# Miniprotein binders against a2bj90, part 68

Target 1, 235 residues: a2bj90
Amino acid sequence: MSRSARRKTSALNTVLRVVEVFASIQGEGPFTGTYSVFVRLAGCNLRCPFCDTRYAWSLEAGKPLGVEELVEEIARYEPSLVVITGGEPLLQRHPLNSLVEGLESLGLRVQLETNGILPAPARDEQLWRVYHVVSPKDVPVRVPGAKLHPSWVDYARATGRAWFKFLVANEQHVREVAEYVAKLGIPRSRVYIMPLTPEKLDMKELLELHSRIASLAVKWRLNFSPRLHLLVQLP
Below, E stands for the ipSAE of ESMFold2; O stands for the ipSAE of OpenDDE; V2 stands for 0.75 times the mean of E and O plus 0.25 times the DockQ between their complexes.

## First folded at step 7 (miniprotein)

Design C4 (at its last look DockQ between E and O 0.37; V2 from the best seeds 0.51)
Fold by OpenDDE base, look of step 7:
Structure C4 (fold): chain B 235 residues (1-235), chain A 84 residues (1-84)
Amino acid sequence: as target 1 above (235 residues)
Amino acid sequence: SPEDVIEDIRWTLRLVQIYTRAAERAAKKGNLEQAAYYLELALELMEEAAELARRIGHEELEREIREIIEKIERTIKEIREYRE
């Protein structure tokens, strides 16, 4: 490989397509309530109809940002956690590993949000060291093209750094989740159920939904993830 | 309890209304893909509601839900045929 080809491949590994960077509170999953910087990456391999971030589906919706510049931008917020989200962050796996390396070098904790379609991190990836919240879209919501990659179960068992967050609307969905995680051998302590919130719910409907799903979480002995940011009107 | 099942049905029907309204909004914007998807989600929820009604022996409610299912299915078919 020519020196020019190596430089082009190295340059491609140092640029991310980023939709937005902002500080807020993590509203979902095991890190709920944590002061976080959110990095929303562009591009998604799904088209979930309930997606609240549809503007991130195209890679072209993101601006190209250098990894070094992005690390500096994130560090200025003094976050307790860096949340990498988007469409699907693992579509940008190579520059994402470089980003994680930069953030970890500053002692920043990193959490990835993924739909779990793409393979889990390998042991030689920087992504192996971070926290992952996997949001399967095959159960119960059955988004076309969604299938949890089996390697995420193995990763969860090997590292203890993965959780699985499922969108649910009713008790039938919770039952399907319970059966699915039992079949895959995912420990219940790593499973979160979260309200499936359609766009433009009013606050009363949103609270009622949270209450119902939280009660189901207790009944089914699963963890509950709020949509805290929606409840407290944060980004 | 039967009462809990009725509450689940009522909630499911409220979600169906929300997704149906979302489908209508998508269709009005010319996003037929999104419209069809919201109707498919509404259909799934209605099928669950019909099954719940059946399990508690509420035949009238099951019938009413199934009549709505048929309407949603026809609408999805029409949207798919319009895309082809």
Scores: ipSAE 0.427, ipTM 0.784, lowest interface PAE 1.3, mean pLDDT 91
Fold by ESMFold2, look of step 7:
Structure C4 (fold): chain B 235 residues (1-235), chain A 84 residues (1-84)
Amino acid sequence: as target 1 above (235 residues)
Amino acid sequence: SPEDVIEDIRWTLRLVQIYTRAAERAAKKGNLEQAAYYLELALELMEEAAELARRIGHEELEREIREIIEKIERTIKEIREYRE
């Protein structure tokens, strides 16, 4: 590769369009309760009606940030976990791999949140080594355009570093999730159901919704994911 | 068992209130796609409640639930026609 081509590739891999960076608690999935720094990347390939981060849908909502500067900013928080989220972070896959490389060189643990439409990481990607929480939006919530890429199941089996989290509102949704994961060969230990939570619920409403979905998780022998940050009023 | 089913219906109806209130808030903000989505969820919950009432033979409760279903269906239809 020529010096000019290497410099061009490096420039493409060194800038991310970032909506926000902030410290909080991971409130969902297998790492619930962990002190985390969240990096919300701009752009999404879905327009979910229930999305509570609509401000991240457009790529133009993000500001360009250099990967090296971003790594240093994240490190100053001294996080126990770095959560890459968005929109859909895999829309910025190449510079995202550069960010992951920088974070791992400092010994920082990384988790990616994805809707699973784009393929799972290849073995030669830095993303191969991070944790992934995959939230399919085709079942049961039926968002148009959503479909879980089959490589995520293969990736989860090969690495043990992926979990699948499903938004549900009722028992029929839970039944659909159970059928879906059985067809795909995803073991129950890798599956979380989480309450589909509208914005601006009061505490009583939040608890009622959590209680019902948690009861369904027990009934159907699936893992339950809270939305802990909402219950404790953190971002 | 019938008492457990009645309790499930009560929980289901509380969730219906959560999603119908969320739909109302979304509609007030002009988010008609979101409003319709939450009403469809409420409809699914009401259909679950109707089936539970049917299972225990509670005909009056099932009838009351189906009247609410019809109201929700009309509201969804109105939202869809306005969006057109």
Scores: ipSAE 0.680, ipTM 0.859, lowest interface PAE 1.2, mean pLDDT 91
ESMFold2 (binder alone), look of step 7: mean pLDDT 84; pTM 0.813

Design D1 (at its last look DockQ between E and O 0.87; V2 from the best seeds 0.00; counts 0 for: pae E 1.9 > 1.5)
Fold by OpenDDE base, look of step 7:
Structure D1 (fold): chain B 235 residues (1-235), chain A 101 residues (1-101)
Amino acid sequence: as target 1 above (235 residues)
Amino acid sequence: SEEDDEWLLRLAKIYQRAAERAFREGKYEKAIYYLELAIELSEELGDKELEAQSYYLIAEILFQQGKKEEAREALEKALKIAEELGNEELVKKIKELLEEI
């Protein structure tokens, strides 16, 4: 390989398209309540009708940022967790592995948010070592083109570092989730249900919706994910 | 339970209001998706009025998108239910929109 080809491959592996970086509380999943830096990556392989981050769907919506510069920016917040989210972070898999390596070298914990369409990390990837919250879009919300990649189930069993978070509106959705996870052999202890909340919901209605879905989580013996950031009015 | 049914009705109305807001904001696919959730809840409740109104609102959104055939199909669903209910006001409103397509 020529020095030019090595430089081009190294450059492609060292730049991310980033929409935003901000500090907040992790509002969702197994790390709810954790002081976190959120890195929202650009580009998505889905077009979910209910998506609150439509501005991140295009790769062009993100600015090119070097991995080293991004690691330094994240480190200044002194986070308890780094949450990598976006459209679909795994569309930038190569530079994302470099980012994870940089963050882990500083002793920072990393959580990835993914829709689970792309393959789970392989053992030789830096991404293998981090935590993953997979948000399938095939059940119950049935987004066109969504299909959970089977390797996420295998990754969850092998590592114990994956959880599955499902959006639900009612008991019928919870039933569909329960059947789906049983069929795929996903351990119930790794399953979270989360209320499907419209944007700008009234706080009383938001609390009632949380209460109803939490009660269904108990009834169906599933974990409950709040949308804590909405309840406490944080980003 | 009756309390659960009252909640599901409130939730369906939340999705309808969210759909109307999304529509005003030009978020048409989001608006339709919230109305589809309202329909699912209306079917669970057996609330045919809520179902017919939601199909009518889907048709209005589809019509504004220039999706005339899809709008017609939604109006035909709304019309069938509205006629079964004897809701003359909704039947009239549906027929008026069908004449514009």
Scores: ipSAE 0.780, ipTM 0.894, lowest interface PAE 0.7, mean pLDDT 93
Fold by ESMFold2, look of step 7:
Structure D1 (fold): chain B 235 residues (1-235), chain A 101 residues (1-101)
Amino acid sequence: as target 1 above (235 residues)
Amino acid sequence: SEEDDEWLLRLAKIYQRAAERAFREGKYEKAIYYLELAIELSEELGDKELEAQSYYLIAEILFQQGKKEEAREALEKALKIAEELGNEELVKKIKELLEEI
């Protein structure tokens, strides 16, 4: 059997544990507003107290889906962006690289969301070529066990395909983020601060929190990320 | 500024309500996390009553989890503040829970 045939067979035999696939708008980070298909992978290496997607923590929460079928399902939505999220998608790194290969073969733009604990992609991985939004959980939120792998900063510098997004509640948190990114050498142009929003806020509270954090972003010369999907009540 | 202090107080109340919701749902770590945010805001505001009440609530949650030493630590912080305030009702609640540890 040829190496080309083996590669196709491997992609067909590769399985991802998937919690959900749905169309929506990317509500956060540099691609805010983009018509997207979200693929939420099961499994997480953190138990963040503020997590909105606790149902994705266990690998058993995901249904096994073959990569080929998943690519076909995603393509039927005709997305402008495919967002791979979770849990922590890099826990399923090998089949995730196969998925990215399939999506890229169709010309689909891919963004990965990660907590940055596992290392950034190597140059020979398909993941090297996609966009990444890295959300460290060691500052300011100080989740136990969280630590940004230093390779993400190197990856961002080498490729220009990574951004760093931080949940903040107040100016003290923003100061902590500013000090953290300066220490690591992360340019401000790659940094987003985003409001830490509890579930089920009324619209007035949600808008006020957005307004306050956006004002802090301007004051501290950082990018602001909304949680647009919450403002417009999309999944 | 006065406007900033009013916003910080509203934000603290948002996190207290979020903590109560999380507690009712059995999400104790989330509840404590939101109360810790409320404490951070209360320190910025100088609102000692909010700070003491938040420590007390954290202690109740920790006690229900069986984390007695952590609950005692939170109660001791709450007690110090409640005594400085002269808040006799809160002091009574704190001492009652300390006896159960």
Scores: ipSAE 0.571, ipTM 0.809, lowest interface PAE 1.9, mean pLDDT 90
ESMFold2 (binder alone), look of step 7: mean pLDDT 89; pTM 0.882

Design D2 (at its last look DockQ between E and O 0.92; V2 from the best seeds 0.77)
Fold by ESMFold2, look of step 7:
Structure D2 (fold): chain B 235 residues (1-235), chain A 99 residues (1-99)
Amino acid sequence: as target 1 above (235 residues)
Amino acid sequence: SDLEWLKRLAEIYLRAAERLFREGKYEKAIYYLELAIELAEELGDKELEAQSYYLIAEILFQQGKKEEAREALEKALKIAEELGNEELVKKIKELLEEI
């Protein structure tokens, strides 16, 4: 079989466990403000106490969907960006590569959100060509079991397609992030700090957190990530 | 200063935890109360520390986790007695009687 026929056959036989598909605005990181379709995959290898999406932790929370069916559903939204998130999407790595293949065949731009525990894409994976926002959970928030796989730093250097986003609440957290990224050799231009925002904040509290963390980002010469969807009340 | 922000952050966490508790999101409420306790220790704010332990205990009691609630109440009681906060001591002892 030809390479194109083999790829089409692979996508047809691959299933993902999907919690939800919806349109919104990417509210975080380097693509903030982009009209996006979010694909939330089931299953996570962490149990972050601050997680906003605990309903995606179990693989059983996901409905099995065929990759070609999912690609067609996503395309109907006419997104500027497809955000693959979860849980931890890399737990479904093989069918995820098939999804990426299908989305790229339609010219759709893809961004993955990952906690970075599993290795970065290999050069021969479809995920190699995708944008990644990596959110390590070992610093400063110290989630048990979290550890950034070192291949993400190598991947970021080789491709320029990965950024690192950290939840912070105060200057001590920012200092810890700065030390962590310096030790790993992650350039400041690839680093975002984002406010740790409890849910149920009123708008004044939410703005206070954003203002403080943005000021710290300037002070420490790091990029700031808002949680824009919270500020504009989108999912 | 950073200390002024830490005080404000602790207030934000405490209020967020109270809202989460009212909505039955007990695990998240406790998480932010534990963060408030860490901030209270850094600030030397014993009142906030005791109040946070008391609320944790109340949440744990609502979850039926009586042994954990007792542990949190004992921590709150020690601090409340050190402060001479008679009203908080009374509230703590009343909840201990229900366990």
Scores: ipSAE 0.649, ipTM 0.827, lowest interface PAE 1.2, mean pLDDT 91
Fold by OpenDDE base, look of step 7:
Structure D2 (fold): chain B 235 residues (1-235), chain A 99 residues (1-99)
Amino acid sequence: as target 1 above (235 residues)
Amino acid sequence: SDLEWLKRLAEIYLRAAERLFREGKYEKAIYYLELAIELAEELGDKELEAQSYYLIAEILFQQGKKEEAREALEKALKIAEELGNEELVKKIKELLEEI
């Protein structure tokens, strides 16, 4: 392969389509309350009807950013955690591995948010080293085309660096989650339930949903994920 | 109770859908109204079911989906007549005349 072909292949692996970069508090999952930089990547393999980030569904909604430039931008915020989210970040798997390498070289902790449709990281990927919060969309809320890839269960068992976050509205949904994770052999300690929240709730309605699902989490011996950013009115 | 929660959840979905509709988020509004209908059917809350179908029809009409709006209004009308809700029956008939 010519030096020119290696440079072209390296350049393709060093550009991400990014919708937004911002600092906030991680509002969800095992890192709730952590001061974080959010990197929202463009493109999604789902069309969830309840999605609050529909503007990120198209790859064209993102701007092309170099990995090095993006690492420098993230580092300026002095984050306690880098949260890579989007539509589906794993659609940009190759440059995402390069981003992770850059961030880890600075000693930054990285957490990925994924819908779990695409395969989990392999051992030779930089993504193998980071934390993952997998948000299945096949149970209990059934989004067309959603299916958890089995490799995420294997990754969770092998590394202890994955958690599973499920959207729930009622006790029937929590039951379905409990049955699903039992069937797959996902440890309950790695399972979070989170309230399904419409975008246009008032604070009373939002608190009612949180209270109900938190009570169900205790009853069913599952972890509860708030939507803390909504409760404290942060991005 | 669990039933009291399901009723409250259906109300939350209906009110959220009304707010989403006012913001032009039509597909999201319809999604939460469909969830409200599923809950209303489970609860036997025919009033909430009829109101949800009526609001779906208003959204579909605003989108120019006249035939789909008519089908939703026919469902709402049947339930509203069964309930004897004269006010809702009137509103449904008024919207049917505009489609």
Scores: ipSAE 0.787, ipTM 0.891, lowest interface PAE 0.6, mean pLDDT 94
ESMFold2 (binder alone), look of step 7: mean pLDDT 89; pTM 0.893

Design D3 (at its last look DockQ between E and O 0.72; V2 from the best seeds 0.00; counts 0 for: pae E 2.3 > 1.5)
Fold by OpenDDE base, look of step 7:
Structure D3 (fold): chain B 235 residues (1-235), chain A 101 residues (1-101)
Amino acid sequence: as target 1 above (235 residues)
Amino acid sequence: SEEDREWLKRLAEIYQRAAERLFREGKYEKAIYYLELAIELSEELGDKELEAQSYYLIAEILFQQGKKEEAREALEKALKIAEELGNEELVKKIKELLEEI
């Protein structure tokens, strides 16, 4: 292989399509309340009807950014956590591993958000070392083409660095989640339920949804994920 | 339970109102998605009035998108339910929109 071909393959592994980079509070999951830099990657393998980030569905919606430049940009915020999100971050798996390596070299903690359709990290990937919040879209909400990859259950058991976050609206949805996680052998301590929230709720409606789903979380002995950023009006 | 039924009714109302707001912002596909969820809840509750209203709102959205045939199908569903309920006001609104398609 020529030096030119090696440089082209290395360059492809060092560029991400990024929609936005911003600082906020992590509003969801096990890291709720953490001062975080969000890196929203472009491209998604789903078309969820309820998606709040439809502008990230196309790869072309993202700008090409070098991994080194992106690491420097993130580091300037002095984050307590780096949250990699998007459409589906694992569509950019190769440069994403390089990004994680760069961030970890600075001592930054990284959390990935994924829909869990693509395989979990392998032991030789940099992604193996980070935290993952998996958001299945096959239960209880049924998005066409969504299916949790079984390797996420194995990854969760092997590492203890994965959590599963499910969108729910009522007790029937919570029951379906409880049955699903029991069937897959996912520990209940790793399961979060989160209210399904339309984009155009008032604060009263938003609080009613949070209150109901939180009460169901207690009843069903599951963890509750707020949409804290919506409650406190942050990005 | 009665508490569960009250919540499902409230949830359907929240989805319907959210859909109306989404519709006003031109987010038609999202509006329809939440109206479909409101219909599913209404069917479970046996709340035919909320069901008919949701089908009517779907029809308005589809009509605004230029999807006339799909709008007509939604209005036919709304009309059937509204007539069964004796909701003369909704029947009138449905017929008025059917004349515009």
Scores: ipSAE 0.798, ipTM 0.897, lowest interface PAE 0.6, mean pLDDT 94
Fold by ESMFold2, look of step 7:
Structure D3 (fold): chain B 235 residues (1-235), chain A 101 residues (1-101)
Amino acid sequence: as target 1 above (235 residues)
Amino acid sequence: SEEDREWLKRLAEIYQRAAERLFREGKYEKAIYYLELAIELSEELGDKELEAQSYYLIAEILFQQGKKEEAREALEKALKIAEELGNEELVKKIKELLEEI
């Protein structure tokens, strides 16, 4: 297929399977506190036992929406950040690049959340220019089938637009993360540790977990990510 | 330190209680995940009581899933520890569930 035919075929992939669109605060990672619109895409290549969004695992859980329609819906919220999440958004990579193009044409800032199994964006993708928070699922606990694609480290170095976020419960987990990122050559400045928070904790328990993991972040010279939306009770 | 040990103990108990809530809600895989974390912490702490209780609860969940062989294996681990501790109440509960398998 020629380059022109490939572009026409790519344009026909203007439909995304979307589970939900909603406004909230980005509660995690480097953009914590930002007024955001979340777009949850259907489909996932993992079945993590701790997943909070199992309802997004099946591609069929998503409603088909045209990219142009979706851009218009997002724009009505007037967000400071558009967070694309899921499942695993990169399973719908081609129409996702079309969505990013539409959002960027309106001057909207975009962040992708990914488990990092599929490769990082290529230079000729619209996704190349957006921010990424990568959450590997092979450390500190190993989810079957999870392995961080090495291109994410190269992408982070080349662009400065990727960060790596890890759920941890205790210092042993933090040690495992530290060893993992050192082995892969991921700079500490790009690494966040975040408290593993079971469902239905009261505020005292939530704050205690945050306090302990934040202290470990300082001790190990890593960035700390809260789960701010849980603390302020937003979706 | 003593503060770290006390926090790890509270964390393990938080995970156990979360697992009990998840079990009542029918979220079995997630409940077992938190109990496995509680066991990891209990081993680090040397807290045999917490370890045995966590294995017992895993076994209850596995039994409700129909995974009888796995439930038996978890119960045998819990029983060994409960007997070493002299925890007669837990030993009784373990043996009662073993009879149902």
Scores: ipSAE 0.508, ipTM 0.787, lowest interface PAE 2.3, mean pLDDT 90
ESMFold2 (binder alone), look of step 7: mean pLDDT 89; pTM 0.885

Design E1 (at its last look DockQ between E and O 0.83; V2 from the best seeds 0.00; counts 0 for: pae E 1.9 > 1.5, pTM E .604 < .8, other shape alone 3.234 > 2.5, SAP 97.388 > 70)
Fold by OpenDDE base, look of step 7:
Structure E1 (fold): chain B 235 residues (1-235), chain A 85 residues (1-85)
Amino acid sequence: as target 1 above (235 residues)
Amino acid sequence: NPEDEEDAQWLLRLARIYQRAAERAARKGDYEKAIYYLELAVELLEEALELLGGEKVTVTIEVDGNKITITVEYKGKKLTIEFEL
């Protein structure tokens, strides 16, 4: 393939539908407390009843942005981490691989947030190199159409670059998570439980919920993910 | 057990939080969210009653289009409430 043909195939995968780009602290998962640029991609393959980012469900909710322009925008924040989130980022897998290539070329660390329905990265994808926090929606929260793709378990074992974050409300949910991860052979050290927070909790209710779920995490020997951004009132 | 009583009281508070969330969703016409949080509030009430040494309450919420069926089972009695949105 001529150098010209490679340039034409690269040009078709260079636009992302982006809802928002902002700097904050990563509030969740293994990178909690990290100064991060968040890239919220548009479009989702789920309709979770508890979703707090419903405005990102439609692809049309995002603006088309070039990968090169987006890399330059992200780089201006001097982030310690780039968090790619959205609805479901892997719906834009092709331009997302190009974005990751651009960010990694600048020495930026990248973390993907995904619901784990779509296949994990293959070894030839740029996405193979980044960190992934997989948020299954089948257990315990039973979102219709949610099913963890088995390749995420294989990816986690092969790379050590994946973690699994589960939404929980009570001990029964934590039990279901413990059984699910045992069945799939996911190491407990890679599992996070996170409070299922409804909208408009007061700070007292939010803190009490965090305390209760954190205690369950200790009891069940699982990692705890706060929703730190809610606790510290950041985006 | 005093710990079970404290945990039960927490679950009752949490159930009320999700109930309020359900009520807010319903007022916005977000019935999927309203039902989801109502189901969760019921699960928390069931767990609280179990910790208090009560007989098991089972609540089932079924949605078929605009028809909602709530079934409550307690002390071998069944109550069914059906309503249409």
Scores: ipSAE 0.709, ipTM 0.872, lowest interface PAE 0.7, mean pLDDT 91
Fold by ESMFold2, look of step 7:
Structure E1 (fold): chain B 235 residues (1-235), chain A 85 residues (1-85)
Amino acid sequence: as target 1 above (235 residues)
Amino acid sequence: NPEDEEDAQWLLRLARIYQRAAERAARKGDYEKAIYYLELAVELLEEALELLGGEKVTVTIEVDGNKITITVEYKGKKLTIEFEL
């Protein structure tokens, strides 16, 4: 078998299906306000009715891009944080680990956004060292098929590198979240509640929704996540 | 209870936000999103009525293909609305 044939086989393991790469501000969760480069990977294992990134659902929506080239493109932005999102990024787990390796070799801080259906990273994965914001869709919003994999709680406990973010619309939802995280043993310091925001809200509606959910976060002693990018009109 | 009345007012305003979002989604033909937001608006309305000491209002939405059936039950009375999307 020739050297050329082995290189062709290796190249198939270093490609990601990428929908878009862009600079913006992380608008949600524990890193809110951070200058970030977003890498949106194609493919999702959910079809949430409220999804605002439906264009990333199909794996075919992404263009194949070599991991080495992607690392170089990301580095040119000089980001404070690299946010890997999608779709569901863990559908491309193997090349995603290669991307993380490249980014970490340059000292870049990486955060993954996931719906938590697929298992948390194993100790021997590059993803083990990455920060994770896990957004379960089985409580309270209850998207069919959206069961949180229990390994995420173990991972959060072992590493301290995972936070859990929940979309909520009212106090009933917050109560459900509180009961859910208590049963799973997730400390409230790792829990964010975030307003479920429909498309096309004006600023008054956005602020009212944010104000109500923020008040509930204080009442229930949970962290509040804005959707800051909507408030400041960034992508 | 003044606090309950204030909370109910907020719930009603939020219900209106989701109801309008459902209408926008329906106009675009996105009926799954429309139903999702409509159900959420109903949950908020029911919570507001409970805070105001009202009797249980039960709203059920049944979807069979493109047919939607809405049943409102209050004080033993039923109203059924059916339409096809």
Scores: ipSAE 0.503, ipTM 0.763, lowest interface PAE 1.9, mean pLDDT 86
ESMFold2 (binder alone), look of step 7: mean pLDDT 70; pTM 0.574

